# Designs tried in a protein design chat: VH-VL binders against Protein mesh. Part 6

Target 1, 209 residues: Protein mesh, of Bombyx mori (Silk moth) (h9jiq1r811to1019)
Amino acid sequence: GVAGIFGDPHIVTFDDLQYTFNGKGEYVLVRVDHSQLKLDVQGRFEQVPRNIHGAVNATHLTSVVAASNNSQTIEVRLRPQHAQWRYRLDVFANGKRVYFDRTALRVQYFPGVTVYQPMYVLNQSEIVVMFSSGAGLEVVENRGFMTARVYLPWTFMNQTRGLFGNWSLDVNDDFTRPDGTLASVDLNNFQSAHRDFAQHWQLTDREQR

## First folded at step 6 (VH-VL)

Design e2 (from a2 with heavy chain E58D, light chain S31D; framework fv_tafolecimab)
Fold by ESMFold2-Fast, scan of step 6:
Structure e2 (fold): chain C 209 residues (1-209), chain A 121 residues (1-121), chain B 106 residues (1-106)
Amino acid sequence: as target 1 above (209 residues)
Amino acid sequence: QLQLQESGPGLVKPSETLSLTCTVSGGSISSGDYYWSWIRQPPGKGLEWIGSIYYSGDTYYNPSLKSRVTISVDTSKNQFSLKLSSVTAADTAVYYCARDSYYTGYSFDYWGQGTLVTVSS
Amino acid sequence: EIVLTQSPATLSLSPGERATLSCRASQSVDDYLAWYQQKPGQAPRLLIYDASNRATGIPARFSGSGSGTDFTLTISSLEPEDFAVYYCQQYDNWPTFGGGTKVEIK
């Protein structure tokens, strides 16, 4: 199964439910706390700078931080676009930026996780994160917009929580808040999705990785 | 060894276009790991980045100079060039070409010797 | 633009002494900061990138530290060839350089 976030932000859950939200700050994208799999994927959303998109009050994904089964914590971060740098994704592990050597096939190994930087394709930056637990994360930047996808084995169906839904194969329970209650969301009104569901998955300063 | 070498007129008249070329030897410009840059230094002053180019032709310019600057690349000659239009005495400087490397955070890891360009009548 | 302020403007020291050079950014540049050495009549030479990583061939007496807005270049024991001007440079935004610190002989 796959869930992801892109654009305005636009979210697709593991059950294929689509919605838009306009939050700021750090949010739980996926959390799994099972005996065989522990996964925490967090996303940071910031107001779009006027010099990037021209729109004043929109938000966009700027960072994804992930760890699984006591792995090294990996952050994939969007570089500022005002300078229009070619490769716009930075990878951090243990407080230092990670650089990829083409003689080593652009692969870096860390405890519990492998990170791969595909060769640059014009106008697109990409990082692939592969956890030994079987969880995967793909981050792509195109024209200043960051997209993130999370890949999970089917064995973890019905184990996920967060903005990417419950993965029960039933879209009716994807808007489950942290307290277990179901939000009633009007999908034609993105303010409803944020107010009634997404904001409940916002992290406090103490909970951020 | 990788070497960068600037060339072009050392004297340019006010209001004309300053034109410089950087020749790269010992390495290929056609590599996705590098950008190629122009940086200048007026006499007795600090360093100012002018702009950078990727081998595809994609350019990035200092916003304060963007209206006057054109950088181009010729991969068949392993060269890249700078044109700065409408020059004044304030454009008198040593002009360096340099490589930006992904492997050093896009800091400038190799530099040419520099060429002095004087703007005077 | 991001402004980098280097201090002091001039350090007058003798060979064998420790030099400590500061670079302060007007806003956070995370660790996207490099240090260069420039000798009279020569192009700058990269010393440090990502705030603390020594470039290839740079002696161990050179070290960088700091993150965010406050950065330091340290030369643990000055050699005669180390008397030069040092520049910091950020690459969080379009590249800007500090005003330089001149390390000169007493």
Scores: ipSAE 0.032, ipTM 0.595, lowest interface PAE 7.2, mean pLDDT 85

Design e3 (from a3 with heavy chain E58D, light chain S31D; framework fv_tafolecimab)
Fold by ESMFold2-Fast, scan of step 6:
Structure e3 (fold): chain C 209 residues (1-209), chain A 121 residues (1-121), chain B 106 residues (1-106)
Amino acid sequence: as target 1 above (209 residues)
Amino acid sequence: QLQLQESGPGLVKPSETLSLTCTVSGGSISSGDYYWSWIRQPPGKGLEWIGSIYYSGDTYYNPSLKSRVTISVDTSKNQFSLKLSSVTAADTAVYYCARDSYYEGYSFDYWGQGTLVTVSS
Amino acid sequence: EIVLTQSPATLSLSPGERATLSCRASQSVDDYLAWYQQKPGQAPRLLIYDASNRATGIPARFSGSGSGTDFTLTISSLEPEDFAVYYCQQYDNWPTFGGGTKVEIK
């Protein structure tokens, strides 16, 4: 299955439920805590700079941090300058910057995880993160905006929780809060999704990777 | 052979708008592989990037100049143009148009010959 | 903005000598760095892109090296036509240029 953050931003869950998100801070995108396939993917959302887009109340994805069982922690971070068309994704492995050789294979191997920088296409920066568990993360930057997709094999079905929902094949339980309660969300009111569901997946500074 | 050529008035009065056009020959502006850029050089000084445009019309401007700069593209004429408003003596420079290849390195691989624009009454 | 500092400002050498030019960035630019040659009255000419790749038509005596914040342009044996001003330029963020190094005849 595939879940992701797209656009301004919109979230598509593993069950294909779509909703609008404008939270600020760090959030659990997908978590698998209690199985042999441990996975933690967190996203950081910051206010869109007013000088770039004239926006006053919009947020965007600026960083994705991912780790699986016994893997190094990989961070894919948007470079601060949103006006550029150049490659704008920085990669960190356990806090150390990763450099790719553009004249050879663009693959770096770390314990439990492989990071790949695909060929540049159009005006787009891209990083692919592949965990030994089979979990994958794809981060794309286009025109100063970062999007992310998480790819999970069927072994993760019914094990996920977070903003990307429970992968239960039933959209009705995708708005499940960390305490297991189901949020009532009005999809015609984007503030409802944040207030009633998404803010409950916000991490404190003690919980962030 | 790809060639870029700047054209426009070489003298502009303070407070007026500087307008230049770059004509591209021997290649198409309508390629997704390139941005088209304006760069200037005041007499005896270094180079300053002004801004770039993609054939779709998407623009990127130097933040120091953003409030005064407009770059536009006309794919039917294979041209792109610069307008810099409210000019002062500090805007006196040789103005270059250049091609910026983002697929193969984001470098300015082809340049026009440059045109001197003097801001004076 | 990313600031590029070139050193030395002027390098006085004789034909046949090796020239080594430095460019330092205020923050890492990875290998998103180019070098240009400019002669009086002419547009800049691209020499090197991606820190070390020679542009089309550029003689083998020109080479670039470095990554992150420290970059070097080397001319292995100066020819008379190589006496010019050289600029480095980064494209990690919006483009900025160094102040230039003038290579002049001793």
Scores: ipSAE 0.007, ipTM 0.477, lowest interface PAE 9.3, mean pLDDT 83

Design e5 (from a5 with heavy chain E58D, light chain S31D; framework fv_tafolecimab)
Fold by ESMFold2-Fast, scan of step 6:
Order: sequence, then C-alpha cells, then structure tokens
Structure e5 (fold): chain C 209 residues (1-209), chain A 121 residues (1-121), chain B 106 residues (1-106)
Amino acid sequence: as target 1 above (209 residues)
Amino acid sequence: QLQLQESGPGLVKPSETLSLTCTVSGGSISSGDYYWSWIRQPPGKGLEWIGSIYYSGDTYYNPSLKSRVTISVDTSKNQFSLKLSSVTAADTAVYYCARDSYYSGWSFDYWGQGTLVTVSS
Amino acid sequence: EIVLTQSPATLSLSPGERATLSCRASQSVDDYLAWYQQKPGQAPRLLIYDASNRATGIPARFSGSGSGTDFTLTISSLEPEDFAVYYCQQYDNWPTFGGGTKVEIK
C-alpha cells in the first residue's frame, strides 16, 4: 500500500481516506513498533512563505525523516525559501549531508537503507529511499512544494499508526490518536482534522529524529 | 578539463546594453547537476551575484537587477550569455561567469578569468 | 536580502601564524555558507561549502565551522600563497557575499 502527503497539504491514508492538514511543527506520518518490524517516518511542517502562488497563510512539508529495522536514519529536506530555485532536496544520513556520485548512478548504500537520486525532471527534485524491511519513501519537490509517499508491503497492513492511518482497510478508524481513542473529524470543517486528530500526533523535541 | 571563458565588448556607453557570452569547454552545459551564473565585481569592491540559468532556459535573477537583466543559454554552442540594459558608471566591473554545482552544495566551483567592462562615453 | 558582515576587514599576520576570519549573517542561513579566496587579478576560488566541507584540492590547513548566523574560516598555519582576500557567501536565499577580509603580511 501507499500513503502520502501532497500540496497544501493533503494527506491520503493507507486506507485511501483523504483529508486536509494544517499543522505546524514535527509530526508522526507513520509508525510501526513491532518486534520484527520497526518503521518511523516523521514530517516537519513550516509556514508557507508569502507570495508563493499568490499570498497564502498555510503550512507546507519541509522535511521527512525516516528509519526502519536497524537502518541508518535518513532525512530529506527542502531547501529554504527563495533558495529553492535550484535542485531543492538535500539528503542527510545521521546528520551528515549526502552527495550523490554520478559514477555510482546516484545510489548511496547505508546500513539497512539505499538512497537513490533519479535524473532531474525539469523544475522537479526527487529522492527515493528503500529500506531492507521493504518499506519505501519517495520525496518529490515541484516549484518549492515538497510531497512525500510511503510505500509498504502488505506485511505492514494493520500495523501502522500516525497521520497516514492504521491501514485496517476501513477508513472509519483512520483518525486514531496515539492513546488509541478515535477522533471525531468533520471533513467539511477545514480545521477539524488538525484540532481533533493531527495535533495529537505532534512530536516533542526529544522524540524528533 | 572544464574551462569557462568570458567574451564581449570591454567598453559600453551609458544607457546602452552590456552584452557578454560565456563559452564552456571540457564539460556540457546540458546537465541537471549544474546552474550557470554571472557574478560581477566593481574595481576595489566585493562580489555581487547577477543571476543564474539552467540548461532548460529557466532563469533566476538578483532582485536588485531583475528589471535590467536577461540571461540566455545556447546548448548547441555550449554557451550562455548576459544582457544588462540601461547601463551607468555603476555597472563598471569585472564580470565573471561561473558554474553552480550540486556536488559542492550549489556553490560556485568553477569560474572564468573575468572580463572588465567599463561604462564610459 | 541576507546581509553578511565579515570581520575583521583587514588581518595582518606573519607566515606560520593562525588566521581566524568571521562571517555573521543578518538571519539564519543554516549551513548554506561558502568561503572563497581571491588573489589580485584572479577569479575567486572555492575553499569551503556547506559551512565546513573542504572543496576538492583545498589544503587541509583550511577549515570552516559554524551554523546559523555565525561562521568562521580558519587557516591553521599561513603559507605565503594564503595572503589574499576571503569572501563568505550564503545560498539560503538569493546568493549574497560578505564584504571580504584581507589577510596581509604584517
């Protein structure tokens, strides 16, 4: 299955529920804490700079940090603000910038994880992260906006939690908070998903990778 | 061996357009790993970025100069060019072409030797 | 625009001495900061990028440090060829350069 975060931003869960997200700060996108399978993917959201696609007062994804099953922690970060006019994704492994060697076909190997930088598409940047667990992360930047998709084998079904839902094949329980309670979310109310659900998945400083 | 070489008139009259070309040899302009830039330095002063271009033709200009600057690329000749309109004495400077490289953090890793352009009547 | 302030404007030292050059940004540039060396009549030469990464071919005596708003270029033991002007440059926003520090023979 696949779940992701797109645009202004919109989230699509593993159960195909779509909702709007307006949070600021660091959040759990997806977490699996199982004895044989571990996965943690976190996203950072910051206020959109003014006068991008006209004046806006919204948040956007600026960083995704991921680790799985004894893997190296990988961060994919959007270059800040107006500096985004070049290739706009930076990759960090354990806090150190990764540069892709052209002769190595833009692939870097780390413990438990492989990172690939595909050839440039005009005005787009892309990073693919592949974990030995079978989990994958795809990050794409277009015109200063970062999107992310998480790809999981069916072995992760009904083991996920976070903003991307619990992957139970039933959208009715995707708004499960960290404490296991179900949030009542009005999808017709722009702020409801944040207030009643998403803010409960916000990370403290000590929980950030 | 990558080489960048500026060329164009060294004297420009006030109110006219300054035109320079950078010829790239030993490497291809048609690569997504690089941007191609113009940077200037007035005599005895510091460096000022003018703008950059991608091989697709996408341009990025210093906001202070944007109304007067046009940068273009000719991938068939492996060249990129600068036009700066409505010049004044304040535009007298050594003009450098340079490469911005992904492999050096998008800093300017190769530079041309520079060409002095004097604005005078 | 982000303004970079370099200090001191001039640093007078003898060969063999340590040089420390400062660059301060008007707002955070994270680690998107480069250092260049320029000798009279020559184009600038990239020394350091991403605040602390030494560029290809640059001697080990050159090192960069710092993040956010405060950055330092250190030359551990000055060689005769190191007497030059040094510029910092940020690329967190539209590229801007500092005013330069001239390292000259005492």
Scores: ipSAE 0.041, ipTM 0.606, lowest interface PAE 5.7, mean pLDDT 85

Design e6 (from a6 with heavy chain E58D, light chain S31D; framework fv_tafolecimab)
Fold by ESMFold2-Fast, scan of step 6:
Structure e6 (fold): chain C 209 residues (1-209), chain A 121 residues (1-121), chain B 106 residues (1-106)
Amino acid sequence: as target 1 above (209 residues)
Amino acid sequence: QLQLQESGPGLVKPSETLSLTCTVSGGSISSGDYYWSWIRQPPGKGLEWIGSIYYSGDTYYNPSLKSRVTISVDTSKNQFSLKLSSVTAADTAVYYCARDSYYSGYYFDYWGQGTLVTVSS
Amino acid sequence: EIVLTQSPATLSLSPGERATLSCRASQSVDDYLAWYQQKPGQAPRLLIYDASNRATGIPARFSGSGSGTDFTLTISSLEPEDFAVYYCQQYDNWPTFGGGTKVEIK
């Protein structure tokens, strides 16, 4: 299964539920905490700059941090300067910058995780993170927007939590808060999704990777 | 072995267009991994980035020079070129072509030897 | 534009001494900073990129440090060939260079 976050941001859960949120700060995108299978994927959202016609209350994805089954922690971070169409994703492994071999395979190996920089497309930056657990993360920057997709084998089904839902094959329980309660969300009201569900997955300083 | 070589007139009259070409050998310009750049240095002064080009033809220019600069690429000849219009004595400098990584950012790992262009009548 | 200020303008030292060169940015450039060496009549040579990574073929006596606005290039023990002008350069946005530090023989 696949879940992701796109653009303004739009979220698509593992159960294919779609919703919009504009939270600020760091949030759990996906969490799995079982004895044989652990995954933590966190996203950072920062406010979009105000325009000349007034303030916008929208946010955008600027960083994704992931670890699985005691792997190295991988962060993919958006560079703030995009206007030059330069490659705009930086990669960190346990806080240290990762550099890719320009003349050979664009692959870096770390305990429990492999990071790959795919072949270049002019207006697009891309990083693929592949965990030994079978979890995958794809981060793409295009036209100033960072998107992230999480790819999970069926062994993760019905074990996920976070903004990407619980992957139960039932969209009605995707708005499950950290305490296990189900949020009542009005999809016609973007504020409902944030207030009643998404803000409950916001990380404290102690929980940020 | 990658080598970059500047060529073009060493003397340009005020108000005319400065034209330089960089020839790349030992490597291909038609690579998604690299940008190709022009940097200048007035005698006894520091370095100034002029602009960069990708093999697709996409260009990025120093904002202070943008109205006067055109950079172009000819992948069949493995060359890229600089045109700087309406030159004055302030444009007298050694002009370098250089390579930078699209992935790592605008630091320059290979440089041409440089060519002095003097603007005088 | 991001302005880089290098200090000192000139550093007079003897072979074998330690050289410490400073580069300060007018705003944060994170670690998007490079250092170059330039000898008279030659093109600049890349020494350090991403603030602290040595370029291929650069001797271990050269090291870079710093992040944000304050950066340092250190040459642990000067060799005769190290007497040159050194430039810092940021690439957090479109690239700009510092004014240079000349390392000269005392």
Scores: ipSAE 0.013, ipTM 0.550, lowest interface PAE 7.9, mean pLDDT 84

Design e7 (from a7 with heavy chain E58D, light chain S31D; framework fv_tafolecimab)
Fold by ESMFold2-Fast, scan of step 6:
Structure e7 (fold): chain C 209 residues (1-209), chain A 122 residues (1-122), chain B 106 residues (1-106)
Amino acid sequence: as target 1 above (209 residues)
Amino acid sequence: QLQLQESGPGLVKPSETLSLTCTVSGGSISSGDYYWSWIRQPPGKGLEWIGSIYYSGDTYYNPSLKSRVTISVDTSKNQFSLKLSSVTAADTAVYYCARDSYDSSGYSFDYWGQGTLVTVSS
Amino acid sequence: EIVLTQSPATLSLSPGERATLSCRASQSVDDYLAWYQQKPGQAPRLLIYDASNRATGIPARFSGSGSGTDFTLTISSLEPEDFAVYYCQQYDNWPTFGGGTKVEIK
């Protein structure tokens, strides 16, 4: 299955539930903590710069950090205030910047994870992260907005937690908080989704990667 | 292996259009990893970026020159060109073409032509 | 738009000495800064990109450091071929270059 965050502030869960998200800070996008399968994917959201006369408080994804089954931790980060025609994604492995060889395959190998920079797509920056566990992460930047998708083999079904839902094939239980209780969320109202569900998956300073 | 070479008239009269072409050899302009750029340097002074083009034809120009500059690309000839209109003595400079890498391994001008001096005078 | 100020304008040193060149931006450019070397009559040559990464083929004696508004290019021990003009360039916004620092003998 697949779950993701899209530039316009919304999330699609593994069960295909769609909702609006507008939180600030770092959040658990998906977590799997099973003896054979471990995955942690975190997203960082920052305020969209306000127009000189703009009044809406909105956020956007600026970083995704992931690790699976004792792999190196991979971060894909949106470059700030870069000219729009430039490539806008930076990659870090355990905090060290990753560079791709222009004369060879655009692939970097790390313990438990492979990072690939795909062939160019018009005005898009893209990074693909493939974990030995079978989990995958795709990050795309288009026009200054970052989109992230997480791909999981069926063996992760019914084991996920976080903003991307619990992958039970039933959308009715996707708003499950860390304590196992089910949130009551009003349509696509981002205030309700944040207050009643998403803020419960927000990371503390000690938990951030 | 990759080589860039500027060509065009070395003398342009005030108010006319300056026209230069950059020929790329040893590599393809039709690459998604690169933009192709023009940079100039007045005698004894520093460098000024003029603009960049992608092989699709998308262009990005220095705001101070935008009303006067046009950059075009011809992928079949592996060339890109600069036109700068309404020139004055202030446009006298060595003009360089350069490759602009925007992939994750760099975001700078990694290959340059040898430069061509263009003098604006009557 | 973003102004880069290089200092000093001229640096007079002998071979074997350490050279330290400064570049200051009028606003933060994070680490989106490159350094170039230009010898008389030649095109600029890329030395450093992303503030601190050496370009392919550049000797280990060249190093870059800094972030935000303050950047430094260091040449640990000058060789005869290192006497040249050095430019910094930002690419956080529309590309702009500093005024250059001339490293000259003596």
Scores: ipSAE 0.014, ipTM 0.524, lowest interface PAE 7.6, mean pLDDT 83

Design e8 (from a8 with heavy chain E58D, light chain S31D; framework fv_tafolecimab)
Fold by ESMFold2-Fast, scan of step 6:
Order: C-alpha cells, then sequence, then structure tokens
Structure e8 (fold): chain C 209 residues (1-209), chain A 122 residues (1-122), chain B 106 residues (1-106)
C-alpha cells in the first residue's frame, strides 16, 4: 500500500481518502507498532514564502524523518532557500549528512536501510529510502515543493496510525485521532480537517526526531 | 564585497573562438552554494543567457547556443571561462558574468560583472 | 522557449510620477520572474525576484506584482536616478529576458 503528501499539501491515505492539510510544525505521517515491525514517519511543515497567490497561513512539507526497528533514522530535508543548489534535497542518517558521489553508484548502505539518489532530472530532486523491514519512502522535490510517499508491505495493514490513516480498507475510519476517537471532518473545509483531526497528530518537542 | 570581473580580447575575427574569463573576488566559487553564469547583450538589444556552471564542472547551456558553447571552471584560481566557437557578426555583444541565486535549476542573477564588449569583425 | 513581451517599449515621464511597466509571458511562469534595472554603460541590477520580493538594498518605491503570464513593475514616485531600461526575466525554464522598457525623462 501507498500513502503520501502532494502539492499544497494534499494528503492521500492508505485507504485512498484524499484531504487538504495546512498545519504548521511536526506531525506523525504514519506510525506502526507491530511485533516484528516498528515504523515512525514524521513530517515537518513550514509556512510557504509569501507570494501573490498564497494565503497567509499556507504551509508546505520541508522535511521527512523515518525511523524503523534495527535501522538508522533517515531524514530527507528540503535544502534551504538561501543556499543555491540545483539538487535541493539533503539526507541525514542518524543526524549525519549523507553525500552522494555522482561518479560512483548513487547508493549508500546503512544498518537496516539503503538510500538511493536517482539520476538528476531537470527541475526535480529525488531520494528513495528502503528499509530492511520492507517499508519504503520516496521523496521528490519539484520547484521548491516536496512530495513524499510511504510504501508499506501488507503486513502493516490495519496497523497504521497518523495523518495517512489506519489502513483498515474503510475510508470512514481514516480520521482516527491518537486517542482512538473518530473525527467528523468536512472535506469541503480544510480548516475542519486540521482542527478536528490533523492537529491531534502534531508532535510535542519531546516527540520530534 | 563579492565582485565579478570579465577579461579577454575585445576583438575576434569571424569563424574564430571567442574566449572570456570571469574572476571572482570576495567569495569562493567552491562554496557549493551558487552557479556561475554568462549572459550577453548585443548593442542596443536585450539580454540573452548563454549558460551556467557549478564548481564541479556541471553545466547548463542555452539550447540555441549549446553546439558552440563551452563553459569551464578553475576553482584554484577562483575563475570560470566561456568559449564560443565559430563566431559571426551576430555574436558582437557586451558579455557579462553573473551569479545564479536561490531557486531551482534556472535562476535569477543577483551579482553581475561590469561587462566586456567583444566585437566580431574582419 | 518562453517569450517575454514588455510594454510599452518607451515610457516618457517626469520625476515624481508613477511608472507602471508590463511583462507578459507566452506561457505560465508561475511567480518565477525577476526584474532588473540597467543604466547606460552599466551591468543590470536585480530589483525584484519571485515576482514580488524586493532584492537587498532596493528602495521601497519599487514593487512587483502579477503571476502566471501577466506581471507588473511599479515605481511609485520616480527619482532622477530611476530613468533607465528595465528588463523582466523568467526562470521557470531556461532563462529568457524581455525586450526591455526604457523609462525616459519627459
Amino acid sequence: as target 1 above (209 residues)
Amino acid sequence: QLQLQESGPGLVKPSETLSLTCTVSGGSISSGDYYWSWIRQPPGKGLEWIGSIYYSGDTYYNPSLKSRVTISVDTSKNQFSLKLSSVTAADTAVYYCARDSYYGNYEYFDYWGQGTLVTVSS
Amino acid sequence: EIVLTQSPATLSLSPGERATLSCRASQSVDDYLAWYQQKPGQAPRLLIYDASNRATGIPARFSGSGSGTDFTLTISSLEPEDFAVYYCQQYDNWPTFGGGTKVEIK
């Protein structure tokens, strides 16, 4: 199964529910607590630079941090605007910056996780993260907008929690808060999605990776 | 203060290769934060981007000029250079070197050299 | 290539007047548009980037607006040093510049 964050940001859950998100700060995208597989994927959302199109409180994804059992923690971060770089994604493994050599195979091996930088495509940066647990993360940057997809084996079905839903194969229960209660969300009002559901998955300072 | 300065011959004969160098001072080409670019302006006309280079040697060229343009970098001298082959009178222009700024593959230019006039004439 | 059309070609005004310069793109460039000022015998100087952000050191009388295909540079009250040629430039694809608008003293 796959779930992801796209565009302005738009979220698609593992059950294929789609909704608009406009939170600021760090949020749980997906969390799995299974006997053989543990996964925690967190996203950081910051205010988009002011422009003539944008609402004052518009946000975008700027970092994704993924941690899995028996694996180094991988962060993929949008490169700062003040730094000129044609490839705009930085990768960190347990807090240390990862460098990819263009003349070598663009693959880095870490305990429990492999990180691959595909060949650069004009106006697009990409990182693929593959955990030994079978979980995958794909991050793409295009014109300063970061998109992230999480790929999970069917072993994680009905084991997920977070902004990406519970993967029960029923979209009606995807708006489940951390306390297990179900939110009533008006999909035509993005403020409802945030107030009634998404803000409850916001991380405290102690929970941020 | 960051400064860019163009240098090279002011007169080139038709069919020859135009060669210019940009010297960067007050900043390092090797910092990795910037691309470095060539832009030209024929007398009384507008501006045309020629190409850009990263300190690693990676280049982007204007498709209309790609077959004739080579941009190279010398990080030990803090310089980058332009070669434009098979010149004609249409290549007569003021040539500027400039620094690419803070977005994507193609950018705006935040610092410019003073420009150097190159005349193509027999 | 993306073509930028600037209008008018020449704008004749007096000091203290408001100048409004137009730049039109042949296809959407979102807000990936910059404005430059060029005085005779000098290199272009960056004024505005990302359609509306003023570059460091640029006076508040300069402002940019627009998105997609239609962009405007406004000088709220012309100073003597503002009489120059102004160019727009897009960077949604390989950089292209407009033909320029000459702001000249009436």
Scores: ipSAE 0.007, ipTM 0.465, lowest interface PAE 11.5, mean pLDDT 83

Design e9 (from a9 with heavy chain E58D, light chain S31D; framework fv_tafolecimab)
Fold by ESMFold2-Fast, scan of step 6:
Structure e9 (fold): chain C 209 residues (1-209), chain A 122 residues (1-122), chain B 106 residues (1-106)
Amino acid sequence: as target 1 above (209 residues)
Amino acid sequence: QLQLQESGPGLVKPSETLSLTCTVSGGSISSGDYYWSWIRQPPGKGLEWIGSIYYSGDTYYNPSLKSRVTISVDTSKNQFSLKLSSVTAADTAVYYCARDSYYGSYEYFDYWGQGTLVTVSS
Amino acid sequence: EIVLTQSPATLSLSPGERATLSCRASQSVDDYLAWYQQKPGQAPRLLIYDASNRATGIPARFSGSGSGTDFTLTISSLEPEDFAVYYCQQYDNWPTFGGGTKVEIK
């Protein structure tokens, strides 16, 4: 299955529930705690600069960090305040910047994870992260906006937690808070999704990767 | 094997336009993996980035110089050029051309020309 | 504009001694910091990029450390060819350079 963050930003859960998100700070996108996979994917959201899209009080995704058992931690980071025409996704593996400009294949191999910069992406920035477990992360930057998708094998159905839902095949229980309680969310009011659900998945300084 | 070499007049009169060209050999400007930059150094002082260009013609300039700077590229000659208008004595410097990567946004400079001294004097 | 302050302005040492050079940024530049060596009459030479990675062909005696606003270039044992001016440069925003540190022979 697949879940992700798109647009302004909209979250699509593993159960295909869509909701609007406008949180600021660091959040748990998905956690998996299974015998075959320990995965923690976190996203950072910052206020949209006034010079893009004219939006006030809007947030956008600026970094995704993925950590999995027995692999290096991969961060994909947006640099939107710099030159528009440059490749704008930076990749870090255990804190060290990853370079692709010297390889024709644009692939870097690390213990437990492979990072790939697809060929033919000169007009957009794209990074693909592939864990040996079969879990994947795809990050795309287009026109200053970062989007991210997380791919999980179907064997991990009903094993997820976080903003991307619990993957139970029932959208009605996707708003499950960290303590296991179900949030009452009014989907016609995007502020309800944030206050009653999403903010409970916000990370403290001590929990950020 | 990549080499960059600056060329152009070593003396420019006040109020005129400074014009320099960088010739790239051992590599192609149109490769798409790199940006091409101008950096200057006044005698006895530090380094100042002027601007960068991509082979498509897209440019970014130092905000303090933006109103006076034009950088252009000629992929058929494997060259890129700097024009700095309305020069004064403060523009007297050694001018370097250099290469930086497109990876990320702005970068460090891995290959440099030898530099050319331009003196602004009547 | 991000301002980089290098200290000391001049460092007088003998061959074989350790040199430690400081570069401080007016705001965080994360790890987007490079170091260059410049000898009289020559173009700058890239030594270190991303705060701590040695450029191709640079001897192991050169090392970089730090992140955020505080960075250090260390030369573990000075050789005669290492007496030069050293510049730091940030690329978190529009590229800017420090004022330089001159390493001179005692």
Scores: ipSAE 0.039, ipTM 0.613, lowest interface PAE 7.0, mean pLDDT 85

Design f10 (from a10 with heavy chain S52E; framework fv_tafolecimab)
Fold by ESMFold2-Fast, scan of step 6:
Structure f10 (fold): chain C 209 residues (1-209), chain A 121 residues (1-121), chain B 106 residues (1-106)
Amino acid sequence: as target 1 above (209 residues)
Amino acid sequence: QLQLQESGPGLVKPSETLSLTCTVSGGSISSGDYYWSWIRQPPGKGLEWIGEIYYSGETYYNPSLKSRVTISVDTSKNQFSLKLSSVTAADTAVYYCARDSFYSGYAFDIWGQGTLVTVSS
Amino acid sequence: EIVLTQSPATLSLSPGERATLSCRASQSVDSYLAWYQQKPGQAPRLLIYDASNRATGIPARFSGSGSGTDFTLTISSLEPEDFAVYYCQQYDNWPTFGGGTKVEIK
């Protein structure tokens, strides 16, 4: 299965539930704590600069940090928002910037994870992260907007937690808080999704990778 | 190896347009890995970035110069060019073309030797 | 625009001595900072990128450090060819350069 985040931002869960998110700060996108797969994917959300949308109170994804079984921590980061002139993605492995070979292959191997940079296309940057555990992460930037998708073997259905839902094939379970309780969310009120569910997946400074 | 070479008039009259061309040799300008930049240095002073271009024609300019600057690319000739309009004595400088590369942290890893442009009557 | 302040403006040293050059940014540039060397009549040469990564062909005596707003270029033991002007440059926003530090023979 696949879950992801795109736009200003919109989230699509593993159960294919769609909802709008406007949180600020660092959040758990997905966690898996299974005997065969451990995965932690975190996203950073910052306020949209006024000159992108003219919006004053919207947020967007600016960084994704991921780690899995026995892997290095990979961060894929949008170039600083205030620059807004290049819109390229930067990659870090254990805090050190990653540079790719000049060949068309553009692959870097790290303990527990492989990072691939497809050929750059005008107005689009892309990074693919493949963990030896079987989890995958795809990050795409298009004209300053960062999107991220997480790919999991379907054998891990019903093992996920976080903003991307619990992948139970039942959308009613997708608003599960960290303590295991189900949030009552009114999808016609974006404040309800944040207040009653998403803010509970926000990380403190100490919990960020 | 890849080399950059500036060319164009060394003298421009006040109020006219300064025009320079950079020729790329030993490699293709039609690459998604690089942006191509113009940087200037007035005599005895520091460096100022003017702007850059991608092989598709997409440009980014220094905000302080944006109203006067046009950068263009000709992939068939492996060249990119700078036009700076309404010049004054303050535009007298050595003009460099340079490559900006993902593989060098977006720093300017290859530079032309520079060409002096004097603005005077 | 992000302003970069280099200090000192001039550093007078003898061959064999250690040189330490400072670059301070008006706001955080994370690690998106480069250092260049420029000799009279020549184009600048890239020395360091991403604050601490040495560019291809640059001798080990050159090293960079720092993050955020405070950055340092160190030359562990000056060779005769190292007497030049050094510029820092940020690429976190529109590229801007520091005013330069001239390293000259005492």
Scores: ipSAE 0.014, ipTM 0.541, lowest interface PAE 7.8, mean pLDDT 83

